# VH-VL binders against q58428r495to569, part 7

Target 1, 75 residues: q58428r495to569
Amino acid sequence: SGGKDINYIEVNYEIKKGSLFPPGFVDCNENISYNDEVVLIKDDTFLGIGRALMSGFEMKKAKHGALVNIRNVKS

## First folded at step 1 (VH-VL)

Design t02 (framework fv_traxivitug)
Fold by ESMFold2-Fast, scan of step 1:
Structure t02 (fold): chain C 75 residues (1-75), chain A 121 residues (1-121), chain B 107 residues (1-107)
Amino acid sequence: as target 1 above (75 residues)
Amino acid sequence: QVQLVESGGTLVQPGGSLRLSCAASGFTFSNYWMTWVRQAPGKGLEWVANIKEDGSEKYYVDSVRGRFTISRDNAKNSLFLQMNSLRPEDTAVYFCARDQYDSSGYPFDYWGQGTLVTVSS
Amino acid sequence: QSVLTQPPSVSVAPGKTARITCGGDNIGSKSVHWYQQKPGQAPILVVYYDSDRPSGIPERFSGSNSGNTATLTISRVEAGDEADYYCQVWDSSTDYVFGGGTKVTVL
C-alpha cells in the first residue's frame, strides 16, 4: 500500500495544529519539495496533514526553525 | 538598542492570579517569537512559555499548562503572562526573552532583568 | 521527556581552561545554546548553534556538540568568568529545556 511513494513525515509526538520543529521530527520522504502537502505519521498511524516549509532533504539536516505548517489534525 | 522591561511581579496568595507585562523596544517586535523563562530563588532556569510572532501558536511547560496564558499586543510592543491558580512553587524571577527572528528553536538572544513573583501565605 | 545533565560545579585556576559538559540523549542532533548568568543579573547568550559566538563575546568562549555530549569551553579563564552557565535545547516534550546549571569558580 505504499509508504515510500507518499509525502510522509514521521513524528515522535501527538501533533496539534501549528508548526512541526526539528525535535518532533524523525524522518521523511526526501522527495518532498517546498510547499508540498505532507502527511504526518507516528508509528505507522496517520495523525494529520500539513504543508512543507522546506525540502525533505533539508528537513533531515535542520536543527532549528519550522519544518512543516500543520493544517489539520485527525480527531 | 534592544531592551526588554518586565513588570507586575509582587507577593500573591496561593490560588491567586497575577498578570506580568514585558515592554519591548529597539526592534520590530512583531517579527519575533517571545518567551517567558523563570528562575526560583537559588535554582536554575526553567522555560515557561513562548508565543509566535502573530500570536497564533503558544506553547507551555507541563507544570503551568492550563494555569498560565501567554499573549502579546504587537501594536503596543508588549508581551504578557496571565498567571492563575498560583502555587508556592511558582515563586521565581520571571524573565522576558526574545526568540530569534522568524522561528522557534533559536537562541534567546536578549533578556530583560526580570520581575520577582512570590507566592506565599 | 528530555533531561540535560550538567556538573553542578567546576573549579578552575586563572589562565587555565574550564570545560562544562551538557549530556543529553542524541543532543548532537539538536542546536545547543549556552548562557552565562552572574549574581543578580539576567542571563546573557555566550554560545549559540553549538559553536557560534555573539558579537561582544570573547574568543575564549567556544562550543562543540556531538553524540550525547555538548561542551562549553572557556580558555584562559579570568576572574570575571566566574558565573553560572546553562545549556539549552528545544525539546518537543517540553518545548525548551535547560540544563541544571554549572557554577564556575575561579580559584
Scores: ipSAE 0.018, ipTM 0.727, lowest interface PAE 7.0, mean pLDDT 87

Design t03 (framework fv_traxivitug)
Fold by ESMFold2-Fast, scan of step 1:
Structure t03 (fold): chain C 75 residues (1-75), chain A 122 residues (1-122), chain B 107 residues (1-107)
Amino acid sequence: as target 1 above (75 residues)
Amino acid sequence: QVQLVESGGTLVQPGGSLRLSCAASGFTFSDYWMTWVRQAPGKGLEWVANIKQDGSETYYVDSVRGRFTISRDNAKNSLFLQMNSLRPEDTAVYFCARGYDDFLTGYYFDYWGQGTLVTVSS
Amino acid sequence: QSVLTQPPSVSVAPGKTARITCGGDNIGSKSVHWYQQKPGQAPILVVYDDSDRPSGIPERFSGSNSGNTATLTISRVEAGDEADYYCQVWDSSSDHVFGGGTKVTVL
């Protein structure tokens, strides 16, 4: 049972294995670090698991490039 | 079974242009980021440029930005590097490499071609 | 912008262990990848995501990464391991960054 400090990333679309880019990004936990395992959610629904390619702080500022490597997608 | 074969390297005068090609086989080319990495004679590896699976995003090392253009043709499983305004310091073996992880990114490079030598000399 | 520091050379006797370091600020928070390059040949990936090995790479190759130092360890070194070794990370400010390379000599 994870705490309220979970490494979440909120997205605005149904994800597929691949990359998360800025247009699909909504918000995240700022405490995420590069290479952390992250949980991708949309409207409070778990969508899958990925790996951070930058810090959560950097993700909020990014205008280009891959933010997350999406590895596992809920089916 | 994965193969990457570079071609196009030759001797070019400073200020000249050259286009390198990379022919890919043995994998679904359109699922991977692709990259060019170069190595000057007797020197280390230097990342040059990478391109997203669908060609929508490209990134370059500062020293080549505005002079080099990376592109791809997914229907032909081909990667290209158009090099303009060539300088002596661009002399290097240019490697084509596949960016991995799975259906993704240019994180690390799991397969490399043998390279093609570009010499920029007057 | 990352800067990766490797020793220029490492000498090791056959059957002993070689350790190649890759120094970088807070590199332990990044994924480090390692490549082997023999003279006249293309590099090959030997370790990825700090400690994972591609299929076909002997278990003698291992990696670690914590704090400011990543390490490639080659156990029970063979003459065929003589090569240049490069570490590499992705960095948000400079994309892909390679270390300067380490020449491993098996004497």
Scores: ipSAE 0.007, ipTM 0.646, lowest interface PAE 10.8, mean pLDDT 86

Design t04 (framework fv_traxivitug)
Fold by ESMFold2-Fast, scan of step 1:
Structure t04 (fold): chain C 75 residues (1-75), chain A 123 residues (1-123), chain B 107 residues (1-107)
Amino acid sequence: as target 1 above (75 residues)
Amino acid sequence: QVQLVESGGTLVQPGGSLRLSCAASGFTFSSYWMTWVRQAPGKGLEWVANINQDGSEKYYVDSVRGRFTISRDNAKNSLFLQMNSLRPEDTAVYFCARDLGEYSYGYDYFDYWGQGTLVTVSS
Amino acid sequence: QSVLTQPPSVSVAPGKTARITCGGDNIGRKSVHWYQQKPGQAPILVVYDDSDRPSGIPERFSGSNSGNTATLTISRVEAGDEADYYCQVWDSYSDHVFGGGTKVTVL
């Protein structure tokens, strides 16, 4: 996605393929929708790409469950 | 000490139903994801289903989706697997295991296992 | 569906080193876990997150994971290490995936 409205998700660890769970989640764009392609970042560094398993609004409230399927990780 | 004890395995005919139970002790059961893993005679391990802390999230291997239902009763420290429309290929020892998924930042592994209960689906 | 490939068997002499491999596409980008299972018994976790050991597992057990191959290494093998060993990963497409298992024989 172009412009300022990026489907970003901030994480607190060096990611691997798999799922992002709430302990690894920091913040996200609330406008993310289920099944959107999302960009995973840490300290303003691009880490990889995933697919949202719930809305960004729901991710901010989630205390359990997979938030994102992590598909591609930057080497 | 962490203990997981499965029960309910028996001989059932194809098309039949069976409910397995897993009794947990020695830890705060409601704080952990729980899983069922099976092993057909002479074969390897196969993940079947898992369930989150409060039972709101459930995931299944494709071959059992729609036929098996995982559930839990946190007040009784118990995990269940309701198996319907059983097939001969469901014959296996079924293990209950504790899942540390949410404590690993997306890395799922099973740190404690029960001894298993044998389900045989045959005529 | 993701598939993890293990050799069906490995033979090792007492006191020597056994290496059990787990092959998978870009498995080095996943966290690999290893289980030991003896006949008639439940599996026991021996290595998690590629290289970490649970309390009670001797230092003879170690793990590595890079590229397309993860490896469980058992140094100074003892008769009591005879067992089936399984690797396991989580992935977003297949959920939990186990390797086919490797029978380690100490002879």
Scores: ipSAE 0.005, ipTM 0.640, lowest interface PAE 12.5, mean pLDDT 86

Design t05 (framework fv_traxivitug)
Fold by ESMFold2-Fast, scan of step 1:
Structure t05 (fold): chain C 75 residues (1-75), chain A 120 residues (1-120), chain B 107 residues (1-107)
Amino acid sequence: as target 1 above (75 residues)
Amino acid sequence: QVQLVESGGTLVQPGGSLRLSCAASGFTFSTYWMTWVRQAPGKGLEWVANIKQDGSEKYYVDSVRGRFTISRDNAKNSLFLQMNSLRPEDTAVYFCARLYFESSGEPDYWGQGTLVTVSS
Amino acid sequence: QSVLTQPPSVSVAPGKTARITCGGDNIGSYSVHWYQQKPGQAPILVVYDDSDRPSGIPERFSGSNSGNTATLTISRVEAGDEADYYCQVWDTSSDHVFGGGTKVTVL
């Protein structure tokens, strides 16, 4: 999403609708809050949009569980 | 065709050790996360452990942490579960399964399971 | 910690529709997967990511997920659908969480 507070999440794979898990997670804006709309990127390329299942700070520490529900994937 | 074949299940005494194996074929094993899921007699499915593609990350359900070790040998297309300090409540059929983490990390293909009985 | 609640059993007549619920706090925010298990057999994935079907699974299997309830719907039930069905999610406090299972009996 655009704006001064970019809710980005960096991933290491070509995403599909579903969930983002810790193995696919690289980094994020830690100011993301639970239930925020987030933008998924890989190597500065926009891949899609999802919904946060925890705060960005929690995502950086998570070792299991779903981090994001991936809702829309760029074709 | 994706195939997973478990082996190693047997009767073992409480406090004993056992190693389970899972032989994978029909897919590029080294590119998938793998899991062990168990099912006690007459009970539901219970996740046990996950392992990353290269073996660098391993995760366990609380009840087995410190007692069980998941490992893999990508050159042999094999997954293992080393079980130590076995308890009667570990009695279950143990399934290996492939995790489709490019989707949602769900177990998409399962083996037929191997029975572990922990009893005196 | 996250708990997924399923009814222990569901009875359905041949040709009718069976609905199996999976209850969990805010489960609509998770991707829910469904497995079919027949006696002595391995589980088979029948629905993934709430509503998608693996290749080879009949169209009469469908899923939905919103709010606090996910549902597996089996339309035009056949005798061969008699099995235990499990829902499953990844959650933020536990890795894989499975429901307790629902035995579907075709009577």
Scores: ipSAE 0.014, ipTM 0.687, lowest interface PAE 7.5, mean pLDDT 86

Design t06 (framework fv_traxivitug)
Fold by ESMFold2-Fast, scan of step 1:
Order: C-alpha cells, then sequence, then structure tokens
Structure t06 (fold): chain C 75 residues (1-75), chain A 123 residues (1-123), chain B 107 residues (1-107)
C-alpha cells in the first residue's frame, strides 16, 4: 500500500462506504488531524480512502462514534 | 462455524475468587470485541464486561468494577473473566458473546453466544 | 440512564401475530437488537439494527423502531416461537442495556 507512510489507518475488516467505528480500528498515524484525507489499509493492502473525523491520537482512545467517513473503496 | 465454549463455573464461597474461560473457534478472534453477559436464575440478561479486539480497552458494569477483570489471549483464541470478592448476587449463568457493530449507527450487538457456564456464590 | 421496558408476557394463538414492545426514552434515535432464548439454551440474535435479520432467521420475524417504542413482530406464529425475547441497545453513556424480557406463550 502506498499510503502507509503518511495518513494511514489500519483496519481489521473489508471496508465499505459509510463510517469506520472503533471495533474496526487497529492503529493509525498519530499525526492525523481532523478533516485529513486518510488511507485505509489491512495487512499492508490498500482498501480505500476517507476523511478523518478526529485526530489520530483521539482515534486510538475512542470508545464510540465514527472515526472516519469512508469515501472511496477499492473495487 | 462460529463456536464459543465457556468453562470454569462452579460453587464458590462469598468473598472467593473464580476464573471463567471462553474458547473461540471458527472466526478470526483477534478481529472482534468480546463480551461477557450473565443471567441470574429465572432473571433477565445483564451485560457484565467487554474487551476491545486487541485488549487495549476494557469496560464493566458498575456492580462488578474493581472486582472483575476481563482479558483475552489472541494467540490462543481465548477470553477470560477473573472474578474476585464474589457476592451471592453474582450467582448466574455467564455467557461469552461475540460482539459486532453496524457500519452506519456505531452500535454494538451480539451475533453468537456460547452455551454459558453456571457460577453459584453461596455459603 | 437508559432503561428498556418490555411487557412481562404476551400470549398469541398459532398462526396469529405477536408484537413485543421495547420502550425507552428516545429509543428511536438508537439501534435496537432482539434476542430469542428458549429454556435451557443460549440466546440467539433474531433482529439487529432495528429491522435487519441474520441469515437463518425466518422472514416472519421483523422489527421497527420510532419515537419511544421499538417493536419485534412475529407473524404466523408457530409453537416453536415460544420463548423469552429481549431487546438491547448500546450508547456511550450506558454501554449495553437489555430489556427485562418478554415471555411469549403460544396457546
Amino acid sequence: as target 1 above (75 residues)
Amino acid sequence: QVQLVESGGTLVQPGGSLRLSCAASGFTFSSYYMTWVRQAPGKGLEWVANIKYDGSEKYYVDSVRGRFTISRDNAKNSLFLQMNSLRPEDTAVYFCARTEYTWDSGTYYFDYWGQGTLVTVSS
Amino acid sequence: QSVLTQPPSVSVAPGKTARITCGGDNIGSKSVHWYQQKPGQAPILVVYEDSDRPSGIPERFSGSNSGNTATLTISRVEAGDEADYYCQVWDSSSDYVFGGGTKVTVL
């Protein structure tokens, strides 16, 4: 995946358009800021692109709520 | 096929300790939140504790906080509930449940349950 | 805090429709899930996200949720539907909340 070196978010499932919630979140770049474009990956495989709804630091602590709006999913 | 098998339930004295285990198979255990739900004899369902897929977050119902500890071993596909300072009101069948969430609403539900293991706290 | 109210029991004749309600303050803004539990057995999920059905659950089971009341509807009731039914929600304040359960008797 080409996006792992920047605003990556690691997930544990095959994604679809909608939102990423805490149960699907594994890890992320802590330097992600609100409204950043983010790259969603699973086991180094690119899955899609979204927009951050909170900082990467906040995502690592989040118990609930949408973390990312998933916009584009690789077919 | 998804299977969850609880074990460890027995008779224990008030103030005692007990550890419950749940053996999971048929799915990628490390990708799911896991939950313990209990049911006192003749009563309804009560959530006890849940744990994030990587073990980093743990949550408890108020009545067991500080007494119970939920944990998991992803390498062994196992979930645990360490119960300390047991009280008669902890008497219940304890169910292990796999926790799913919805894409759109950010809510959680239990799609597979084990058969349960009975814990009796009595003198 | 969230409290979910279910009627203790519902009686229904075979082939008729049973409706089990789950009352809660502003429950229509939450997603409601329903479980069936037969005596001596573990619960099974019958409806999730208000109205979605897991694979293997008959189309006779359906759900709705609006305002302060969610409803599980069992159409063309069969003797095998006799069980306890529980509603459940989640929110960040209360975590997981179950209703008190409704015993459905098919007479």
Scores: ipSAE 0.011, ipTM 0.690, lowest interface PAE 9.3, mean pLDDT 86

Design t07 (framework fv_traxivitug)
Fold by ESMFold2-Fast, scan of step 1:
Structure t07 (fold): chain C 75 residues (1-75), chain A 124 residues (1-124), chain B 107 residues (1-107)
Amino acid sequence: as target 1 above (75 residues)
Amino acid sequence: QVQLVESGGTLVQPGGSLRLSCAASGFTFSNYWMTWVRQAPGKGLEWVANIKQDGSEKYYVDSVRGRFTISRDNAKNSLFLQMNSLRPEDTAVYFCARETIFGVVTDYYYMDVWGQGTLVTVSS
Amino acid sequence: QSVLTQPPSVSVAPGKTARITCGGDNIGSKNVHWYQQKPGQAPILVVYDDSDRPSGIPERFSGSNSGNTATLTISRVEAGDEADYYCQVWDSSSEHVFGGGTKVTVL
């Protein structure tokens, strides 16, 4: 999408409170910065919110480890 | 509905080359890390290589590094393993598998969908 | 690189409980996944994240993980549970590590 006022992260699974790791990561807004609040989506459906543990650019290159701390999950 | 189908396994002489293919269907292939896992006759499972969704990151077990190349074509929903300088010890059934996640802690990468495998025999 | 140690075989009577162990240094700090493989077939995931089951896997399958040992427990064992079972973890070297496998025989 490319809008800098949208801190989205696209995932490929049903999320739970905890962390997002690289196999569940699909794409994100590269302008996300460390400690930003982010919106987690799957197929354009809002799933919840979390906090970035690295920049969006770094997430696209991450090999392992937590990318996002998932704080709230939509019921 | 969700399926992975391997092909390309055959008899190859030591030092030869072979390319394996894996056709994915029933899911958005471009959204997943993909992996190759092999199993020598009568032996256990051994991870070989994996590849990130966009192909930008690739990892290999040490014994195949420099000889094998993993790649993918997201437009064709296909995963590949180019195998060069084959050795008798590379003889195995090669499975492709989809890597997935459903957890809240570290070290939880697992394979939820597997193909039926394709047999590679390296022998003179 | 982590090394995961499984017993090569386990024998169990029908209706009893089979326990398959997976040993590894500080494995309790990792998430362990378990696969079932029947002769001539692809592996299937039976337990993930130590103790969770995929949809379609019977409740007889359960897992635990603490200290240096993870365990797959199959209660009320059926003949159809005969298979090889593999544990697996993600290692810090960005690779999957499998145990050597355990052949479960229902006698």
Scores: ipSAE 0.000, ipTM 0.619, lowest interface PAE 11.8, mean pLDDT 84

Design t08 (framework fv_traxivitug)
Fold by ESMFold2-Fast, scan of step 1:
Structure t08 (fold): chain C 75 residues (1-75), chain A 125 residues (1-125), chain B 107 residues (1-107)
Amino acid sequence: as target 1 above (75 residues)
Amino acid sequence: QVQLVESGGTLVQPGGSLRLSCAASGFSFSSYWMTWVRQAPGKGLEWVANIKQDGSEKYYVDSVRGRFTISRDNAKNSLFLQMNSLRPEDTAVYFCAKDLSEDYVWGSYEPFDYWGQGTLVTVSS
Amino acid sequence: QSVLTQPPSVSVAPGKTARITCGGDNIGSKSVHWYQQKPGQAPILVVYYDSDRPSGIPERFSGSNSGNTATLTISRVEAGDEADYYCQVWDSSSAHVFGGGTKVTVL
């Protein structure tokens, strides 16, 4: 469940195709690397997938700029 | 050259209504979040409302929610603020301002890189 | 409920350094923007994203942000820097929040 292979990013809003920015970010797996495919979740619900624009460690410290390119949204 | 020109400010009585306009030029208006910021005479800046590129999302400061409505007409490069149930404390210069970057999801967290000169609204009996 | 606290005024002699603080709970986790407003004029953006400067803003304007305090620093102050300065952040619970403003007087 919470294994090494889970590239999750927790968000606080209903996502749309585009970019994830720090105000919408809650938490993530720190082992995410640049260009990794990531799974976006909200309240344990799968919302969609994207590509990381920085490491998970960097995402937790980022105060501005795009963190993730959101590629597909569950509909 | 980016230009924002506000208009519509006038004297209005408490409980009255007024619509402000902002004419934009020199940039792709439809690509940016737009904002209204006000300043009471001799006081500081207060964010009032902002609106997403396509008008689908709008945010307001608590004191005006339910009374003010922000809107835009992208075909005319115009931003509007409809003000209802006006109070003396709404007396201020109202500025139109542009967000720095064109992000269609979370542009509302950006700084305001261009401002108009403002239009004065006076609410008095 | 987010509030940003600025000192009402700061006095500085020409050629010295002015420091304008902006206090807020965990403000170091947010991006702070700074505006300069001269009498009868619209505000202009002087520092954004804590420490970046727009084109045309002199290098003597700089910013920092850590913990509970953001600071706008104006080095080698000139008479033309006399103005009101406002900090601003975005907060998820209240959107855009401005500080109360600081009047910088160059004496």
Scores: ipSAE 0.014, ipTM 0.721, lowest interface PAE 7.4, mean pLDDT 87

Design t09 (framework fv_traxivitug)
Fold by ESMFold2-Fast, scan of step 1:
Structure t09 (fold): chain C 75 residues (1-75), chain A 122 residues (1-122), chain B 107 residues (1-107)
Amino acid sequence: as target 1 above (75 residues)
Amino acid sequence: QVQLVESGGTLVQPGGSLRLSCAASGFTFSRYWMTWVRQAPGKGLEWVANIDQDGSEKYYVDSVRGRFTISRDNAKNSLFLQMNSLRPEDTAVYFCARGGYFDESTWYFDLWGQGTLVTVSS
Amino acid sequence: QSVLTQPPSVSVAPGKTARITCGGDNIGSKSVHWYQQKPGQAPILVVYDDTDRPSGIPERFSGSNSGNTATLTISRVEAGDEADYYCQVYDSSSDHVFGGGTKVTVL
């Protein structure tokens, strides 16, 4: 409750530092803007923090290229 | 709860046809590559087919190419495998699995259904 | 397909370490994933991307991958670890290749 109201990005795998690509992307807050700090979650579990490389709206349509730079991963 | 449930497996004569279904729930189905993997009784896992998020890209193992067709209906959260010209060697438990996608070199399956048995015999 | 080679079986005593190898030409340049399958059940992912574990998989499971051999290591083996284990990679021909499987028996 409430965690979906932030700059969230839902992913389908246990992340590592690097980039998030479209096959790993599930959904996001559409209000995310380029260069925003984002929180990455999987099944409502916080996984880490990254920086958006495009808007949330564009992420939902992307088929190729990096969507997020993943900076910090929770152990 | 995230889950995949296969159905449609049955006994079919050689040369026959069968359609398998996989019902997905608890996740955003339209955002995932989906896969069929089979396992002959007492044997190992064999990848069969992959389909991308919108159904525009499909890949098959050589032994089923031209005979099997993978498809999906995102509005119904369903994955299908149409199997034609069935052979005894197609006898296997067929699993649907989530994943099987490319992300710069990583392809793996993190969610599996319990499988549905297809027996091809006279 | 016989691209990935696994030993058919490995026997290990409780509390000891089991090592399951997956051989393939230049497999160290690929990402290797490992699945556990118990009789009559679906496979479950236990190690992905060579070394990483999904949430809920015990730390006793670990992986490595270099050169022509990837290895799944199960330390402090428990009776419940008895199962078939499969390695898997993505092939450049746009297909997924599974190893033949290794039956781990805990005696």
Scores: ipSAE 0.015, ipTM 0.672, lowest interface PAE 7.8, mean pLDDT 85

Design t10 (framework fv_traxivitug)
Fold by ESMFold2-Fast, scan of step 1:
Structure t10 (fold): chain C 75 residues (1-75), chain A 120 residues (1-120), chain B 107 residues (1-107)
Amino acid sequence: as target 1 above (75 residues)
Amino acid sequence: QVQLVESGGTLVQPGGSLRLSCAASGFTFSSYWMTWVRQAPGKGLEWVANIKEDGSETYYVDSVRGRFTISRDNAKNSLFLQMNSLRPEDTAVYFCATDFPYEGSSLDYWGQGTLVTVSS
Amino acid sequence: QSVLTQPPSVSVAPGKTARITCGGDNIGSKSVHWYQQKPGQAPILVVYDDSDRPSGIPERFSGSNSGNTATLTISRVEAGDEADYYCQVWDSGSDWVFGGGTKVTVL
């Protein structure tokens, strides 16, 4: 749902400040790199922004550990 | 990558009108609040106006309220600032920037700015 | 109706530490962001939420915020750090507030 240049991450829950872990992860732009700022979305709703802790490619394969530090959450 | 490109700045007479545009690319424009910040020559940064991601809320600094109107077109990834009843004090470089207008919000990406000169 | 007070200028020798203060009533209860602006260029965000850094900003930039003073610290200063620096908060009484800016000169 993001454009090809957007650092999006799709999640399956209402987020809060802290970390995104694999059970909450749905999909992302593979071009995301470590320490990139990312946008978190659920369905068609913007939820907040965070910082990538690994590449988007690695996020798709991860089975444990924090994927993103969630910076700001939209109420 | 994220790009914000302002346009429309020019010389206008006091009392005149001008519309600024900001073309956005490289991010989901419709998911971001947007802001206009200005900087008078040799002076500091001053917030002017911001607009919610869906256009439903707008906020203005007191000195421009009633004279300036911020708007957006999400289908065209564009932000606008309609400036009416311009004063010499409005002379500044106008920047567009991404934002989240709640407690703790920062301006993550900025355009290069467009110069507006209000002079007779 | 809030004002953020910055010193107009700070001079620092290469390799030393520059400290730029941002004074505001109860600023320690707010989130402070810092921007760097070089002549003829747009500002860039160098520190956000008091102490966090965006991607690509060197570790030499750090921030703190407590009581009535927020501080941007630039360690091991380089000639390329010469710029104007602005602090900014979201203030519910005045929405967005910027400090007056501090010119950092590397001598």
Scores: ipSAE 0.000, ipTM 0.615, lowest interface PAE 14.4, mean pLDDT 84

Design t11 (framework fv_traxivitug)
Fold by ESMFold2-Fast, scan of step 1:
Structure t11 (fold): chain C 75 residues (1-75), chain A 126 residues (1-126), chain B 107 residues (1-107)
Amino acid sequence: as target 1 above (75 residues)
Amino acid sequence: QVQLVESGGTLVQPGGSLRLSCAASGFTFSSHWMTWVRQAPGKGLEWVANIKQDGSEKYYVDSVRGRFTISRDNAKNSLFLQMNSLRPEDTAVYFCAREGYDFWSGYYTDYYMDVWGQGTLVTVSS
Amino acid sequence: QSVLTQPPSVSVAPGKTARITCGGDNIGSKSVHWYQQKPGQAPILVVYYDSDRPSGIPERFSGSNSGNTATLTISRVEAGDEADYYCQVWDSSTDHVFGGGTKVTVL
């Protein structure tokens, strides 16, 4: 019950610079807000950092469009 | 090897309708987003519409939304563009193109167009 | 709004370097793709994801992208490189956006 929140976004693929679209999206923290810095993870592995293009709640409902602008990718 | 062949371009009068076709060969058509890009005489490239692998999502440039309909038939490896309420401004060579992606992920992240057809000319004039 | 600005034309001498710019607000945060189109022909992809090259494209073609400017660089230019060049990005509000094109003339 410690209430530990992070701006995570779970993806299902190895990311590259560009945008995250709905087919690559798995789940996220719903408290993410537009323009927040977000952490992209896959199978608990850190993949990179991006900027949210909508709220986390909206991302879970999105059927089209870029969800996140992927800025930095861990090499 | 991989090939896209457009057909259907012709002269039509303003307000008319026309259907363009694109025949794909040499690759797994059902695994790619497909797009239509046009080029007016002496002008640059303009994206028109694209369609998801399974046809479930379709997107259009504002100037054609509501007038053009993109569709595909994966069993026939074919892409279509139904053009209604045609305007002189729609006069262009229409290219069919395959949207490429990261082959290792298999998901749409940020596509480029890696295979293009030769184009088919549509002229809208009276 | 994603608007991509290219110079209308670039002139270059054989064996020299041509640089074609693609300007856009915060374009360095996007992936830029480049196409070559010769008269009467379909475009071909020459650079994708800012700096990657498709199989069959000479190493003379390279790309970069940072800040508000992406650049296609053609080193050791040959007569056969004379063509129109277009940059392209994906934008959430407009989908695919092309630059206006740059006519490269090899003089």
Scores: ipSAE 0.000, ipTM 0.645, lowest interface PAE 11.6, mean pLDDT 85

